# VHH binders against o75319, part 5

Target 1, 181 residues: o75319
Amino acid sequence: GNHIPERWKDYLPVGQRMPGTRFIAFKVPLQKSFEKKLAPEECFSPLDLFNKIREQNEELGLIIDLTYTQRYYKPEDLPETVPYLKIFTVGHQVPDDETIFKFKHAVNGFLKENKDNDKLIGVHCTHGLNRTGYLICRYLIDVEGVRPDDAIELFNRCRGHCLERQNYIEDLQNGPIRKNW
Below, E stands for the ipSAE of ESMFold2; O stands for the ipSAE of OpenDDE; V2 stands for 0.75 times the mean of E and O plus 0.25 times the DockQ between their complexes.

## First folded at step 1 (VHH)

Design ec14 (framework vhh_etentamig_d1)
Fold by ESMFold2-Fast, scan of step 1:
Structure ec14 (fold): chain B 181 residues (1-181), chain A 121 residues (1-121)
Amino acid sequence: as target 1 above (181 residues)
Amino acid sequence: EVQLLESGGGLVQPGGSLRLSCAASGFTFSNYAMSWVRQAPGKGPEWVSGISGSGRSTYYADSVKGRFTISRDNSKNTLYLQMNSLRAEDTAVYYCAKQPYRYSSGLFDPRGQGTLVTVSS
């Protein structure tokens, strides 16, 4: 529907680029039909996303959408030049190995194809926090060899909000690494 | 190579039930999340329901929650949608959809012809 997601207004629209990586995290953009229920300063459309990224002197090369819905915006609302990937990820429980594997493959493919530029991988779920933070941190831990607490601190600082789901944090800190071919 | 074939649609009275099926081939079915998407006459596509590759996690649009049940049989490479308490507003062509593989370009990925569900007296 046209109902704003619960707590969506409580989160900053877009974080900062995570230094040493190609990641930037943000909350779900809302298409123009949602704007009647928002004050001008609360609006965060797909266009607003790209404007805020440009304001940081950054450029998006890929958007990974982790929501389990398409009600908030459509790929058609994005510039034709920016690839869009949908990974249907259910909230509450730690993402399964299939989802983790797909995320890693998408990121690795992007990095291989974008060696000659500095474009970013934009990742979002509904709030750009729990599923988003989990998968980004999981990638940094499993693929880049970052220590779990360092990955979580980096994400929290750059997103401007701390990961909230204890089961996600516990899996990142104490769970096994998922090594994928 | 990737093929999705929907079936099970038809004419049903309000309050009735239908079960839709989607036969998948050309990929490792159990490794992909699947969704049902519908498009009513003269309207844009609406996401209806989704299921993880393992089948452990399911999700529903508010408009169908409590009435529809998504399931899958990975041994048969088949996705299902059990639709109960059908309403006139559920009238649409129903499509099954595989998670997009890599990068998307263009406005809509190619989909099969879907299966028509008509809820009418």
Scores: ipSAE 0.000, ipTM 0.124, lowest interface PAE 15.5, mean pLDDT 84
Fold by OpenDDE, second read of step 2:
Parts: structure tokens; sequence; C-alpha cells
Structure ec14 (fold): chain B 181 residues (1-181), chain A 121 residues (1-121)
């Protein structure tokens, strides 16, 4: 169906580029069929996403969709020039090693192919916060060697919202480093 | 208040070179992609070149590719356009714009007052 995700309206649609990284997080854009259930100012479509990114004078080079459904929007709603990658990620629980690996592999692949530009990796789950934040932070921690608290703080600041799930936070802070390849 | 101040324009002969500058203020310059756009007499605005905030990415219109070079010095909040092998058709007012992309619409805002480049024998 086209019911609005719970608390979806509570989150900023798009965060800021994370300094020193190619990441930007946002909440899931919703296709036009959802608009009838939203006030005009609440609408956030794939088109709106790109408009907002442009307003920040940035450019998306990849979208990683972590939602566990395909009901929110279609890849066809995106410009053909921007690759779209779906990584089905279960909510509320710490992503498994396979999911983490898929994410890291996608990011590393992008970075390898996009060394000559400054395009961003757009990452979203439903709210663009918990799953999104965990995987971005997991990458920064495991691959870039960033301190867990620094990664979390950076993400929170740039997303405009703080990671909410304690199990995610705990795993980031105290959990083991996951395999990178 | 966002301010963009272009300079460096002038009269030059075909085949000559000019270097344009754009002084930016009123925003965190390094956080934003910038572009040069131009408007020739009797023509609409034309995107010329763009550069990412970090300077890692540069873009050029086909009409200027190989002749123009865009660069920036974030420590000086300045955008540059080195124009070599200038042609008569390069004659235009050149504007610095706070835009990340080339737009088909030809509308670029915000932009500065512009600097006139005249290429003539």
Amino acid sequence: as target 1 above (181 residues)
Amino acid sequence: EVQLLESGGGLVQPGGSLRLSCAASGFTFSNYAMSWVRQAPGKGPEWVSGISGSGRSTYYADSVKGRFTISRDNSKNTLYLQMNSLRAEDTAVYYCAKQPYRYSSGLFDPRGQGTLVTVSS
C-alpha cells in the first residue's frame, strides 16, 4: 500500500554532506501516489530529493536504498544517470555481516569508479537515520578507521537527527570490526 | 548576503588569453560548487564551466572544452576561469554563479554583476 511510514514526517528530508566523506543521508522519498496523504510542504519525492541536493550544490552519484520494501518509489523515478542499488536491510536489528559487506562493497566500488569526481553517495532507509546511520558509521569505523563516537557524532550532526537505536549505537561503539572484503 | 564579484574581462584579439576571477563572500565558499556562465549579445545565457566545492570535479561546455580551465582557491574564496585561444564567439558578459550543474534553462542565480569579454580584431 501507500500508507505513510510511521514518523516519516518527523525527520528532515535530506541531511548534509558528511565532511571528509562522500556520504549524504536522507529519508525515503515517496512516489506521487503518496502525495494525496501529505500536505504540500510534507511531500518529498524522488524529484524533490534531487532538487534539494542541487540546492546544496551537490550531485548524487549513487543511491543506496536500505529499505526492506519496494513500495516507496521505483528506480525508474530516478535519473538514469544515477545508479540505484537496493540492499534489503531488516529494520530494528543490527545488520548482519552480509548486509554490511554488501554496503561496504558498494561504497568501495563507487569510490573506485568515481575518483575523478565529487559526486555523493546518497544513502537512505525509511527515515534515513538508524539503518542508514549504522551502515555509514560502520563503514567509517571499519574501513576509514574513524573512532566510533566521532563517526556517530558526525553522522548525527550532518543528518540533523541522532541515531535512536541503542543496539545500533552499542554495536558501533563496542562491537567487533566486520570483514571488509 | 551572498556576493559574487567578477573581474578580469576586457578586450582581446582572437587567439588571445584572459583570466577571469570571481570573489565570493557571504557564504562558505568551499561548500559549494561554482559555475561560470556567459551571455552574448542577442543570445540567451550559456553555461560555460563548473567546478565542485573541493575542486576535484571540473566540467566544461563543449564549446570551450580544451580552451578554458576552471579552478578555485578556497582559501581566498575565489573562482577562476583561464580562457585561452579566445574566439569571436566567446564575446559575452561572463558571470560567476553559485550553481553545481549546467542547466538547460539557461537560468543561473545567484550570479554576480558580470565582466565583459570582447574578442575582436
Scores: ipSAE 0.000, ipTM 0.269, lowest interface PAE 11.2, mean pLDDT 90

Design ec15 (framework vhh_etentamig_d1)
Fold by ESMFold2-Fast, scan of step 1:
Structure ec15 (fold): chain B 181 residues (1-181), chain A 121 residues (1-121)
Amino acid sequence: as target 1 above (181 residues)
Amino acid sequence: EVQLLESGGGLVQPGGSLRLSCAASGFTFSNYAMSWVRQAPGKGPEWVSGISGSGRSTYYADSVKGRFTISRDNSKNTLYLQMNSLRAEDTAVYYCVRGYTKSLYYPTDYRGQGTLVTVSS
């Protein structure tokens, strides 16, 4: 439906690029059919997303969509130059090892293809916070050797909102490093 | 329930052509990128081609560029793969998969049962 996601208006549309990485996080864009329920300043369409990224002097090279639905926007609403990857994740649960592996594989593949440019990997779930923050931090910890508290702090600062799910935070801080096999 | 049903496979001589089809149901077809993935006997799966939901963007593995053409008919919920200049190395089971992929990414979702393509003299 055309129902605005709960608490969607409470979050900043898009964060800042995470320094030292190719990641940028944002909340789910909403296609034009949702705009009748929004004030002009609350609108955040796929076009608005790309305009806000450009205003930061950045460019998207990949979007990873972690939502469990296709109702918010269509992949074809995105520019032809930007690949789109859908990884279906349910909220509240720590993503399983297969999901973590898919995310890492996609990120590594993008980085290998994009060695000679500065394009970003855009990651979102509904609010661009818990599932999004978990998978980005998991990548930084497991692949780049970042300390868990440092990864979480970097994400929170750049997103402009703190990770809220205690089970996600607990897994990042004290859980095992996920081996990519 | 998502269902994908492939058809059009068969035995063909080297240099010949085949057209594969995939009938999709149980989801809004036009909202999803689609891919063709193949698996040769005793080998792992290999991504072949992908197409955006609108059909505006198409992508191909280097091994099939210039020989294969991916297309879709959103009014019929059907995905196609036109295969020309077939080689022995193209022998595989071909799967229709829901999802947008590149050869370095393999995020496929839901697969059909496949259709066998054999290229042999």
Scores: ipSAE 0.000, ipTM 0.161, lowest interface PAE 13.0, mean pLDDT 85
Fold by OpenDDE, second read of step 2:
Structure ec15 (fold): chain B 181 residues (1-181), chain A 121 residues (1-121)
Amino acid sequence: as target 1 above (181 residues)
Amino acid sequence: EVQLLESGGGLVQPGGSLRLSCAASGFTFSNYAMSWVRQAPGKGPEWVSGISGSGRSTYYADSVKGRFTISRDNSKNTLYLQMNSLRAEDTAVYYCVRGYTKSLYYPTDYRGQGTLVTVSS
């Protein structure tokens, strides 16, 4: 269906680049079929995403979609020059090791292939907050060696919203480091 | 205030070695990946090498792989670039940059003023 996700309108469409990283988080863009259910100022399409990124003087080099559905938009809605990666990630649950590994592998692959530019890794789930924040923070913690609280604070500040799920926060703060291979 | 200060540049003969340093302040150094980016005369900036916040991961451009070594001492808030087997084409201003990036313009406050490396006979 084309129902607007719950609380989707409550979140900023696009965060800020996380300083010292190539990450930027945003809420899921919605294809045109959703626009009839939104006020003009509430609309956030794939095109809007790229416009907003440009307004920040940034450029997307990869989009990682963590939603567990394909109803929001199609890869064809994105510019051909920007690769799209789907990692089906169940909501509300701490992502499993396979999901975490997939995410890390994608990020590392991107960094290896994009050493000569400053393009960003755009990550989103439905709200671009909990699943998105967890996986970004998990990467920063496990791969970059960032302190959990620092990673969380950095994400929250840049996204403009705080991680909400206690199980995610708890796992980031006190959970084991996941293998990077 | 974020500050990055490069040092160690100079004139060296082909085949020689230099070690660049970058002193960082104004942020939690260990929380950030760092990169070296260079710009040769008349050329655009070139990403040279990167290292993760923890130092566990290092990356190199193909042009310097096997010759350059990036490292960091988080206890000293310092980034290093050991450059061996230097070539004329390595001549450039070398910049210390926060993050994995080639950009010398954005963000401007996440790089130093650069240090000049000249490789010449």
Scores: ipSAE 0.000, ipTM 0.243, lowest interface PAE 11.9, mean pLDDT 91

Design ec16 (framework vhh_etentamig_d1)
Fold by OpenDDE, second read of step 2:
Structure ec16 (fold): chain B 181 residues (1-181), chain A 121 residues (1-121)
Amino acid sequence: as target 1 above (181 residues)
Amino acid sequence: EVQLLESGGGLVQPGGSLRLSCAASGFTFSNYAMSWVRQAPGKGPEWVSGISGSGRSTYYADSVKGRFTISRDNSKNTLYLQMNSLRAEDTAVYYCAKHLSYQRTYGFDSRGQGTLVTVSS
């Protein structure tokens, strides 16, 4: 259906590149069928996503979609030059080790193949906040060795919104390092 | 070295069909949009059809819409043009053209030697 996700309008469409990383987080773009339920200024389509990224003088090299549905937009709505990866990620729960591994693998693969450019890894769930923030932070913590609080602070600042789920925050701060490979 | 080799041209009667092929080599075929362009005797070149790198997007000149179909097989590095309901005005040398990028909006950087299509009763 074309039901607007709850609280979707409350979040900034696109964050900022996370300094020192290739990550940028955004909320899920919505295909045209959703526009009839939105004010013009509330609309955020796949096209709008790329326009906003361009306005930041950045370029997306990969989109990782963490939503647990396919109703929001189609890969066909994206430029053909930008790979799209779906990692079905259940909301509200700390992602399992398999999900974390898939994410890390995708990121590392991208970085390996994109050493010669500065293209970004765009990551989103529904709001581009909790699942997105957790997995990005999990990567920074587990792979890059970033202190959990630093990772969380960095994400929050760049996304323009703070991680909201206590279980995610707790796991990032006190949870075990997950296997990288 | 980029190489494009067209084939499939020939003599056909009005209303007939032809299928053109273009064998590509010397570059990563799937990374580039491709087009067919044609040049009739005494006329300038005319863009006929285009296709994105993945083949997801196709484009046609108004003159050939509904009659021509562009496609590609990236596993075979081959571009195709199915031409149906051919008309006398379709008579031309048809060239396979490589775009500068994945998108059709960019110009061409190479084309083949062409294949002649003659539509005549």
Scores: ipSAE 0.000, ipTM 0.256, lowest interface PAE 12.9, mean pLDDT 92
Fold by ESMFold2-Fast, scan of step 1:
Structure ec16 (fold): chain B 181 residues (1-181), chain A 121 residues (1-121)
Amino acid sequence: as target 1 above (181 residues)
Amino acid sequence: EVQLLESGGGLVQPGGSLRLSCAASGFTFSNYAMSWVRQAPGKGPEWVSGISGSGRSTYYADSVKGRFTISRDNSKNTLYLQMNSLRAEDTAVYYCAKHLSYQRTYGFDSRGQGTLVTVSS
């Protein structure tokens, strides 16, 4: 379908690289079939994503797609040189431990294999905000030892939008650290 | 057990052409992205080309764009690399590599024994 996600137009397409990390967050790209519902300046296709990343003098090395659907774009719409990982995550609920561990393992694997370059891990959900911000901040807190408020502030500043879901913020600030096996 | 068997290498004159093949077995071929990687004598490996599981998406290193064409025949479990306008710098052992997923991932879980391509007068 070509139904535009609710409030999708309210968010900046792509944030800035989070300094001291390899993360960059963005909203879901929409394939050509959605463009009938969009003005030219509102379009944000997979091609537009890569052009905007290049405009920042950055390069994507991995895309992690957190949406619970494949209707917005297909992996085939991405350059083959950029790996694509799907982690199905339902909206509104704090991601479960299995989802958190999958995310951490993917990030750790990418960093190990890309220690000799500066390529970025691109992370998105529908708006590139709540699920995206939660998992990035969870990684920074649990794996990198960043203080919760510092992780949240860094994400908010670089994304250009503040985390909106109070249950996500509460879990990041006061929830237990999830240790990997 | 994953098995990849490359063939088609040989000696060719500059400006000539070669077609490499890779016969795959031990896995569902159409479920995985495949790549060609080469290694010149005394140098590290260089990624050359990749193709998605369906064959609809292809990508090439800048050094080979316009000269090489990657393709696959999922009915025959075979990967191909058509190499045209060959140059001395294309001399290398060429390896067929299996990715972990339908799209290209960071890293390979298997590669074959390789086939030698020598471009020389």
Scores: ipSAE 0.000, ipTM 0.108, lowest interface PAE 18.0, mean pLDDT 86

Design ec2 (framework vhh_etentamig_d1; at its last look DockQ between E and O 0.01; V2 from the best seeds 0.00; counts 0 for: pae E 16.8 > 2, placed apart)
Fold by ESMFold2-Fast, scan of step 1:
Structure ec2 (fold): chain B 181 residues (1-181), chain A 122 residues (1-122)
Amino acid sequence: as target 1 above (181 residues)
Amino acid sequence: EVQLLESGGGLVQPGGSLRLSCAASGFTFSNYAMSWVRQAPGKGPEWVSGISGSGRSTYYADSVKGRFTISRDNSKNTLYLQMNSLRAEDTAVYYCAKGRPYYSTKYEFDYRGQGTLVTVSS
């Protein structure tokens, strides 16, 4: 239904590009039908997302949607020029190896196809924090060789909110590196 | 003409509290998000906190979460910042700013007041 996700209003709509990467994180955009339950300054539609990215002098080249639902907005609400990828990811549990592989494959594919531009990979779950932060950090650690604490700090600073799930943080810091994926 | 007038700054010991106020005029206050921005000596501006026009949504920089509380009284066109557990690093000129609460520490605001000095020192 048209119920605002719990705590959604508590989070900044869009973070900043993570320096040295192509990633930008944000909370789930809400289609026009949700606006009746929001003050004007609380609205964050798909259009608002693209306006905020443009205001940062950035451009989206891919959106990866990690939510386990399609109720918040439809791919049709996005510009036709921006690819949309859905990776259904259950909240609360650490994403499984198949989900991590799908995410890495999508990112690597985008980077190969976009060598000649600076377009960003936009990643979101419901709050743009736990599932989003985990998968971005996991990519940086496993593929780019970033130290776990540095990846987490970079994400937290650029998102404007700290990763909240201790099981996600623990896996990033002490879990196995999935280098063959 | 937009006008923002900050008050409430002063000298306080570490661990102390201060309440800042900002009197706004020249625009429909309740229609705009408001922010607090600070600038420490020798440093650039840092966004501290933001509040939606209705007051329903509040946002904080990680450096002040759990210590500072932003609020507003739309009937009086006044913005507040309650600062608790003050630290030496909170020493700065604090500015009231008209603008969206999700502006980052590197974003400029269209309108700022004259500022109020907060000094945390023993």
Scores: ipSAE 0.000, ipTM 0.099, lowest interface PAE 19.7, mean pLDDT 85
Fold by OpenDDE, second read of step 2:
Structure ec2 (fold): chain B 181 residues (1-181), chain A 122 residues (1-122)
Amino acid sequence: as target 1 above (181 residues)
Amino acid sequence: EVQLLESGGGLVQPGGSLRLSCAASGFTFSNYAMSWVRQAPGKGPEWVSGISGSGRSTYYADSVKGRFTISRDNSKNTLYLQMNSLRAEDTAVYYCAKGRPYYSTKYEFDYRGQGTLVTVSS
């Protein structure tokens, strides 16, 4: 169906590029079929996403979709020049090692292939906050060696919203490092 | 106050080696990726190499890959660049930069040092 996700309207559509990284987080864009249920100012489509990114003088080079559904928008709604990667990620629980690895692998692959540009890795789940924040922070912690609290703070600041799920925060702060291969 | 101080530059013959150092202060060094960038006479700046905060990930421009090695000692707040098999085209002012671990065409770094000159000449 085309039900608006719960609390989806409460979150900023797009965050800011995370300094020192090529990550940008955003909430899930919704295809046009959802617009009838939204006020014009509440609408956030795939097209709107790209417009907002351009307004920041940035460009997306990859979209990683962490939602556990395909009902929000279609890859065909995106420009052909921007690769789309789906990583089905269950909500509310800490992503498993396979999910984490898939994410890391995708990011590393992108970075290897995009050394000559400044394109961003756009990451989203439903709200672009908890699953998104966890995996981005997990990458920064495990791969980049950033202190957990610093990673979390950076993400929160740039996303404009704070990670909400205590189990995610706890795992980031005190959980084991996950293998990068 | 963030400070980056490069050293180790000098005159070297083609095929020679140099090791650059960058002393960092004013921030938690290990939390940030660091990069080396260079600017040759009459040319624009060029990203050379990057390293993650932990040092586990390293990145190189194609022009220096296999010849240069970036490293860091977080206990000493120091960034290094080992340059081997130097070529005339490596002649440039080399800068230590706080920012992205990988190439950026915009060269958007938080901070950059004053640089150290590397001259490769016969």
Scores: ipSAE 0.219, ipTM 0.647, lowest interface PAE 2.3, mean pLDDT 92
Fold by ESMFold2, look of step 5:
Structure ec2 (fold): chain B 181 residues (1-181), chain A 122 residues (1-122)
Amino acid sequence: as target 1 above (181 residues)
Amino acid sequence: EVQLLESGGGLVQPGGSLRLSCAASGFTFSNYAMSWVRQAPGKGPEWVSGISGSGRSTYYADSVKGRFTISRDNSKNTLYLQMNSLRAEDTAVYYCAKGRPYYSTKYEFDYRGQGTLVTVSS
């Protein structure tokens, strides 16, 4: 259906580009059918996403969707020229190695294909916070060698909301480096 | 063995210009992002600018944006920093740094050269 996700209204729609990276995080955009249940100022559609990115003088070159469902918007609602990738990510547990590998593979492939531009990777789950923050930070830690606390601080500042789930934070800080490139 | 050799520093009046060079060897230069970092007396390293392996993407600290231009010539294995409108605050030893493949990050610096001293004073 078109039920608004729990607590979705509580989160800023789009973060800021994370400096020194190609990442930008946002909450799931909602297609027009959801707008019946939203005040005009609460709306955040796929079109709104692209307008907000343009307002930041940025361009999306890939969207990585971490949700399990297509109910929020359809890939057809995006410009045909913008690549879209869905990676089903379990929301209550630290993502498994297969999920982390898929994310790293997608990011590394994008960086190789886009080495001569500055387009961004947009990453979202439902709220654009815990699953999104975990996978972005896991990439920065494992692949780019960023210190865990620095990765978390950068994500929190640029998203505009802090990572909240302690099991994610502890895994980032104290868990093993995943070399599953 | 990775070698980085900086040059082009000197004494310049405020508002002047300098062009720094960094000759690189011991690695496939075009595959790596490069950065300039600087270290003023008594301070820690400060990232100044970065450039992708191809040279198409460039990045700048807010303090130098609009005044400095990073570039590279992959056929000569050379990194450059054009510094215009120099200020006293730009006084530092400047180092070039080999970054990660393809893109630099301001969080980590790996520099091995002697650096080149830039002094801006009247």
Scores: ipSAE 0.000, ipTM 0.129, lowest interface PAE 16.8, mean pLDDT 85
ESMFold2 (binder alone), look of step 5: mean pLDDT 83; pTM 0.851
OpenDDE, look of step 5: ipSAE 0.000; ipTM 0.285

Design ec3 (framework vhh_etentamig_d1)
Fold by ESMFold2-Fast, scan of step 1:
Structure ec3 (fold): chain B 181 residues (1-181), chain A 120 residues (1-120)
Amino acid sequence: as target 1 above (181 residues)
Amino acid sequence: EVQLLESGGGLVQPGGSLRLSCAASGFTFSNYAMSWVRQAPGKGPEWVSGISGSGRSTYYADSVKGRFTISRDNSKNTLYLQMNSLRAEDTAVYYCARTSYKGWYPFDYRGQGTLVTVSS
């Protein structure tokens, strides 16, 4: 279906770049078929995403899509110059180790190949908040050695919304470091 | 030789409508996303609307959503922009552009432009 995701309108389309990192978070873009159910000012298409990133004087070099569905937009709706990675994640539960390692591997590979530029890694789930915030913070904690509370605060400030899922927050604060391969 | 030739611009009163056309040649039209870009006097270029190569996906700037409709006819290598409920702030030269594979904007080719003036 063409049903707008629950609470999707409650969230800002795109956050700000997280300073000191290459991450930017946003909610899922919605292709043309959803526009009939949206007021003009509520639309957030794949192209709207790129325009909003440009308005911030930033450039996307990779999109990581964490949704468990392909119904909202297709890779063909993105510029072919921007790599697209799908990591299927289920909401509500903390992502498993395999998912965490796939995310870390993708980020590390991008940074190695883009060390001479300042292009961003765009990360989204449905709302660009819980799964998105968890995986970004997990990377910062495990790979970059950032303190958990500092990673969470940085994400919340730049996304413009606070992580909502207590189990995700508790795993970030008290959970084990996952191996980076 | 890539060529993009716009037509359909003119003077129209506020609330009126215009339909712009762009004839494309020199490349496989259906393989490329296309855009409309406008430039008002004394301002930089503003992206207006985009359409995928197949025509299935369309995209609009917030300023034109609900008023403008982009479409294409791949059998005729032609891009269209239907502009309804025109406002004075829509006054600009409108360019047909082939979307760059380096991103959605800037584009790699654009036409000569067609002037749209919205005035009483």
Scores: ipSAE 0.000, ipTM 0.112, lowest interface PAE 17.5, mean pLDDT 85
Fold by OpenDDE, second read of step 2:
Structure ec3 (fold): chain B 181 residues (1-181), chain A 120 residues (1-120)
Amino acid sequence: as target 1 above (181 residues)
Amino acid sequence: EVQLLESGGGLVQPGGSLRLSCAASGFTFSNYAMSWVRQAPGKGPEWVSGISGSGRSTYYADSVKGRFTISRDNSKNTLYLQMNSLRAEDTAVYYCARTSYKGWYPFDYRGQGTLVTVSS
C-alpha cells in the first residue's frame, strides 16, 4: 500500500557525498501515490532525488536499493540510463554474509566500470540510515581498511544522522571481517 | 550527434490547445528520460514535465498539472507535450531536453526550442 514508513519524515532526504568515496546515502524516495499523504515540503520522489543530487553538483551512476519491499517506487521512475540494483535486505538484523557480498560485489563492479568518471553510488534503505550505513561502513572497513569508528563517524556526518541500531554498530566495531569474494 | 528538434509552437488564444513534438536522434531514445522545459522572456528556465524512458512514469510541474500531458513514442523517437487550457503565463520558448545522470532538470542536451505565445 501507500503507507508512509514510520519516522520517514524525520530524516533528511539526501545526505552528502562521503569524502574519499563514491557513496551518497538517502532515504527511500516515494512514488506519486504517496504524495497525497504528505505535505508538499515533505514529498521526496525519484524526481526530487535527482534534483537534490544535482543541487550538490553531483551525478548518480548507480542506485542500490536495500529496502525489503517494492512498494515505494519503481525502477521505471528512474532514468533508465541509471542502473538500479535491488538487494533485498531485512531490517533490524545485521545483514548476512550473502547480502554483504552482494553489496560489495555491486560496488566493486561499479568502480571498475566507472574509473573514468566521478559518478556516485546512491544507496538507500527505508530511512537511508541503518541498513544503508551498515553496508557502506562494512565496505569501507572490509575493503578499504578504514577503522570502524572512522567509517561510522564519516557516514554519520555525511548522512546528517547517526546510526541508531546497536547491533549494527557493535558488529561494525567488533565483528569479524567478511569475505570479499 | 545528439539532436533534438522541437515543433508545434505558435500563437493561440487563452483556453486554447497546442501539441508540441520533439524529434530525437543520435542516441537510443528509449533509454533516456525526457523533459520539457520552458523559458519566458526575462525569466529563467522552468522545468515543465518529464517522462521516463519507457513512458510509464510522468511528472509535471505544479503550474501545468491537469493541463499538460507528456507522452512519447519510442518507435518514432518522438516526445510530445499536449498543452490544454493554455494561459498567458504559459507563453515561452519550449525546449525538449534529454535527462542526464545529474538530474531530472536536464542541461546536457536540448533543442533550439519552439515558441508558444498565448494571447488574446
Scores: ipSAE 0.007, ipTM 0.260, lowest interface PAE 10.2, mean pLDDT 91

